# VH-VL binders against a2c733: the designs that were tried, part 1

Scores and structures below are computed, not measured.

Target 1, 133 residues: a2c733
Amino acid sequence: MAEKPAAKPKAAAAKAEAKDQSDSYAIVEASGQQFWLQPNRYYDLDRLQAAVDDTVTLENVLLIKDGKNDTTVGQPYVKGASVELKVMDHRRGPKIIVYKMRPKKKTRRKNGHRQELTRVMVQSISIDGKALS
Structure headers, positions and changes below count from the first letter of each chain, unless a header shows other numbers; antibody chains aren't numbered by Kabat.
F, E and O are the ipSAE of ESMFold2-Fast, ESMFold2 and OpenDDE, as the mean of both directions, binder to target and target to binder. V2 is 0.75 times the mean of E and O plus 0.25 times the DockQ between their complexes.
[cut] stands for letters that were removed.

## First folded at step 1 (VH-VL)

Design dar9
Fold by ESMFold2, look of step 2:
Structure dar9 (fold): chain C 133 residues (1-133), chain A 123 residues (1-123), chain B 106 residues (1-106)
Amino acid sequence: as target 1 above (133 residues)
Amino acid sequence: QVQLVQSGSELKKPGASVKVSCKASGYTFTSYYMNWVRQAPGQGLEWMGWINTNTGNPTYAQGFTGRFVFSLDTSVSTAYLQISSLKAEDTAVYYCAREDIVGATTDYGMDVWGQGTLVTVSS
Amino acid sequence: DIQLTQSPSFLSASVGDRVTITCRASQGISSYLAWYQQKPGKAPKLLIYYASTLQSGVPSRFSGSGSGTEFTLTISSLQPEDFATYYCQQLNSWPTFGGGTKVEIK
């Protein structure tokens, strides 16, 4: 079986970017990954055991930026910090595309597994019960 | 053949209601979100919201949380938009558009659109 | 809440011209941006998703670039069938559309 070029690539892991440091955000740990969460954005996390429309609270918060204020860094977690999420949907991610590394064809991908995911909307980021906006 | 076929144009009086249908064919209906997009005459595109075709749960954009109802009949692969208490400002073409739900954050865009349904609301 | 500003809103060009249209987001959207073409009386047609990925069946003269807050749609050699209105759409949050760019014959 000859290896064929992958179908259209997707960047499933590139979920956090904050060049504009004026916005509030939190970095949280979920399922051994870190997510850069901003209010009013949706993200796909590893499948959560929650129903659609449930609210889920993440408390493993590594870092909080409060808009124009200083960054709070956890040791390892920021005490009293939380992120509230609304469960929007349970989904499957794209096929995981992995190719054997060849020197001349390092850009090729192999189709494979799909990860079970839960899509959530970030509703608020809080520290000590005080929501950031 | 993948396609979305919408119901025909409607002429309504203010205060009436309308139900626009969007029948899907040629693909697995529950594998794609169904979006609704409005375009007033001579204006740009306005996202109204979507419905999760697997759960039936709608999400409405701001400004569309009252008189607008999305629904499904999965047995006939059809999505519906119902607008109640019609106003003259509701005069527009209403599109259904599917969106691939494979991915971490939706990044596929709306790859198949219905032909649009003109709803005209006039006295 | 993410506003998209397209520039220009109107563009006059000749067949064969290289055309660029810009879309600016009010905050970072990574690469979660799509481009659509709409001709009068027709539904929009998806051209590009994920900022730069060409949709199947779209001519290769169309290309997209950008990340973060600044994005461009480029038509390398304008054809008669390309005179239309072009919209960007962000998909990093609740989808919003840009105001459109009408491309017409000079």
Scores: ipSAE 0.000, ipTM 0.550, lowest interface PAE 12.4, mean pLDDT 79
Fold by OpenDDE, look of step 10:
Structure dar9 (fold): chain C 133 residues (1-133), chain A 123 residues (1-123), chain B 106 residues (1-106)
Amino acid sequence: as target 1 above (133 residues)
Amino acid sequence: QVQLVQSGSELKKPGASVKVSCKASGYTFTSYYMNWVRQAPGQGLEWMGWINTNTGNPTYAQGFTGRFVFSLDTSVSTAYLQISSLKAEDTAVYYCAREDIVGATTDYGMDVWGQGTLVTVSS
Amino acid sequence: DIQLTQSPSFLSASVGDRVTITCRASQGISSYLAWYQQKPGKAPKLLIYYASTLQSGVPSRFSGSGSGTEFTLTISSLQPEDFATYYCQQLNSWPTFGGGTKVEIK
């Protein structure tokens, strides 16, 4: 099946004023794992069912740190917290060789696995619709 | 042969602008990120950001927003770095380096580099 | 930000020596680590990716190991052409480089 040529999005140089949010972060649960996310940084998550350039919102936020402000810890999640992600690309992880041997049955299987990943950019971390500064 | 060829050395005055080019050949240009890396004289490597050569979407590292602009001309398989309002501290060698978008070949490594472009900013 | 600390910053060695360079990450980065070699006046060259996978064309005397927060680059027998500066790079998040390790002749 011919992958549909992704429409040439116009290079809108979105001057994302990267506000120096270097001190803000969120811990989120995604795909059964915990991630330390900071604004304007990219991360590899398990394959998301979204297209490149789509925005995905994570709501399972375990903890938020807003710069010099106090840390908010969820029970289990921070209510009203969300992380907006932009899908950058779909990638494949490193090749893992899975070797299974059944000695009594004289059977052996060697399989290679590459985890499907999605690289995302953290656009914003928000509480109750307000983005962290 | 797979290669990245950058434009020549630049000498600029403070406040001027410079545009560095990185021309790709020998491979599918739109299948890689184009990274930009800065190296000040006698210093280490500093990642500036990248541009998705397929979508044209740039990502800038902290400290490289505003005066730094990544762009593409896909018709000639070329990536560009523009620096405006040049400062003395911008004096460095600038490298372009490709990284596979899908991770099918070298996965997460910058496997091909340009030769570098020296930009000198002096009064 | 994930910080990478390389040690040592400088290393003096002789041809034939076993050389080990370490890279420590401020947080766990799994196997998302690359090693580069840079010679004076030249662009960096990828040696190892995914912590231990040797790049095509790189001599087998180079090897990488580690996961999580501790990584090592090993040159089993240093050759004259191996005198250079080596950098680690993390690729799990913001792709930062280590400070570099200069391997010089003793």
Scores: ipSAE 0.108, ipTM 0.737, lowest interface PAE 3.5, mean pLDDT 88

## First folded at step 10 (VH-VL)

Design d9a
Fold by OpenDDE, look of step 12:
Structure d9a (fold): chain C 133 residues (1-133), chain A 121 residues (1-121), chain B 106 residues (1-106)
Amino acid sequence: as target 1 above (133 residues)
Amino acid sequence: QVQLVQSGSELKKPGASVKVSCKASGYTFTSYYMNWVRQAPGQGLEWMGWINTNTGNPTYAQGFTGRFVFSLDTSVSTAYLQISSLKAEDTAVYYCAREDIVGTDYGMDVWGQGTLVTVSS
Amino acid sequence: DIQLTQSPSFLSASVGDRVTITCRASQGISSYLAWYQQKPGKAPKLLIYYASTLQSGVPSRFSGSGSGTEFTLTISSLQPEDFATYYCQQLNSWPTFGGGTKVEIK
């Protein structure tokens, strides 16, 4: 009896009508890139060293905007700020062709690249342990 | 009503550029990937890439790098496809289609009506 | 790269017929497969997602099955409005489409 792989529970990602998600957001640095993150939204980041369903905390927060409060800009990071992410899946990006042209040598190298990505859901943005509303 | 409305048909000469628009309405624009799909006359569907409407980060499929540029104007809930240095082989219908960021589950559930781009000398 | 192969490419059938279209993936994609219907001059329409879940508003005569590398779209009783081209799409990685299956009237 081949155990039917447990259909990952339909995370009722309630298509919550993206109600006016709180005007709250954070800009974080991850893997040398900057990401605009909002609570209860999904994002593709570079491959995280975490398992599916793990919680990952990002501490390199460059900016926080609380919908009700002023924007806090870090120097370079906002002290006490963190973003909690839930790992949803690991994915591979599309095959992109990287052309390296050496103009002087008329040599064209065509390399295929597929970026390893991690899909995450932003659970919360917090400052000093307090989640932004 | 949830819909994507694309710009009208374009006739261009080789070497010219074209910019196709895709305007979203009836839903939160920044909650989806916007995919671009090409369909040459009498051919199948070809995925060109997508843009994250929240971050503005584009991803291009193989063969759609360089001359193809995805962009957004979030203020008007519009995605754009620009094609530069047009070639005859670029003649096709171009579709925008939204996909939930958890797109593995739901696919492309809303499509634009398509934009015919004809490249002819 | 994940390749999707649809079979057949062309299918002739009559109204009332049971129609089955297959989509094979070059590697395992779990249940991350969608089916689309496209009529001439129209945009594709999502029929089925996650291999077997029927999209809202789609008639129950449409069904999807399969997992891993082999998937099927079934129309239990073909209706006049069902003559179209059908495409499978894998969603395990970046979206890619099968070559399509044109269902024509016999």
Scores: ipSAE 0.007, ipTM 0.606, lowest interface PAE 9.6, mean pLDDT 87
Fold by ESMFold2, look of step 10:
Structure d9a (fold): chain C 133 residues (1-133), chain A 121 residues (1-121), chain B 106 residues (1-106)
Amino acid sequence: as target 1 above (133 residues)
Amino acid sequence: QVQLVQSGSELKKPGASVKVSCKASGYTFTSYYMNWVRQAPGQGLEWMGWINTNTGNPTYAQGFTGRFVFSLDTSVSTAYLQISSLKAEDTAVYYCAREDIVGTDYGMDVWGQGTLVTVSS
Amino acid sequence: DIQLTQSPSFLSASVGDRVTITCRASQGISSYLAWYQQKPGKAPKLLIYYASTLQSGVPSRFSGSGSGTEFTLTISSLQPEDFATYYCQQLNSWPTFGGGTKVEIK
């Protein structure tokens, strides 16, 4: 069967952002981490309890930048802001050693661990129902 | 130091095959796509495709289907380009170049030194 | 595929000159453009990504500008080590490279 090239996801997502030179992003908080999210990009987040092909909405948005240089900072979250994600896959990261080092405490037992991850595509970033793309 | 080291130059006859290696060091191999870029003598750069080093899934540019195969040996952090049924037009320098897998537009920030493949009767 | 057209294909300049190279895309690519420098017999080196962001370790005399379809690489004061061929690359879709601009000694 003839081999055909497939578009790489990064380039395809970037094309969707090219219209009107919009350059928007959001900083969101999920599971104690912060992620810098742009529309039409793939990201690996901590495991979400959602099925593949489900849409998940994140509302813990710390900051939104409109591509026209408007920045909205949350206190702690931007009210009315949301990021819509589509669940692409659930996966595990590489095996890692998980331990914590503390002053004046013995080192915890080292344990092997693979991160539980959910790959998502950022479909939109919105404030008050208005997409920023 | 982040580095990509490619195998040495090759002189081949038409119809033979060649396998170019690209050994990565100084970074997490599976966190970056590995691109292959061709440059014929005196010509510009031509993207051949890439391989996702985390999944092993290759993507080939139009025109590089069939005779060109990307592969990995993750145990030694090495990417391979295999070219079968070599033709004179395959004479070129072949570069490997890494690219961030996560959705950024950082370009190809580290390149191998290139491998000259010469195909001559 | 998105075609990139670099202009000029050759440029003759002296040390100390301000050099400007253009890259035009056949359709909008936002700011998803990178610039590379290649010296004879060497691999390309990333200079600029996202149209205007300077790669770490690249001298500040290099700068990039533009968005959409029109992009410019500028070398504010050309140095002897800057005589090379420069390529643009779009990252908006299936990656493509420009045809290159050779910067020669005048």
Scores: ipSAE 0.000, ipTM 0.504, lowest interface PAE 17.6, mean pLDDT 79

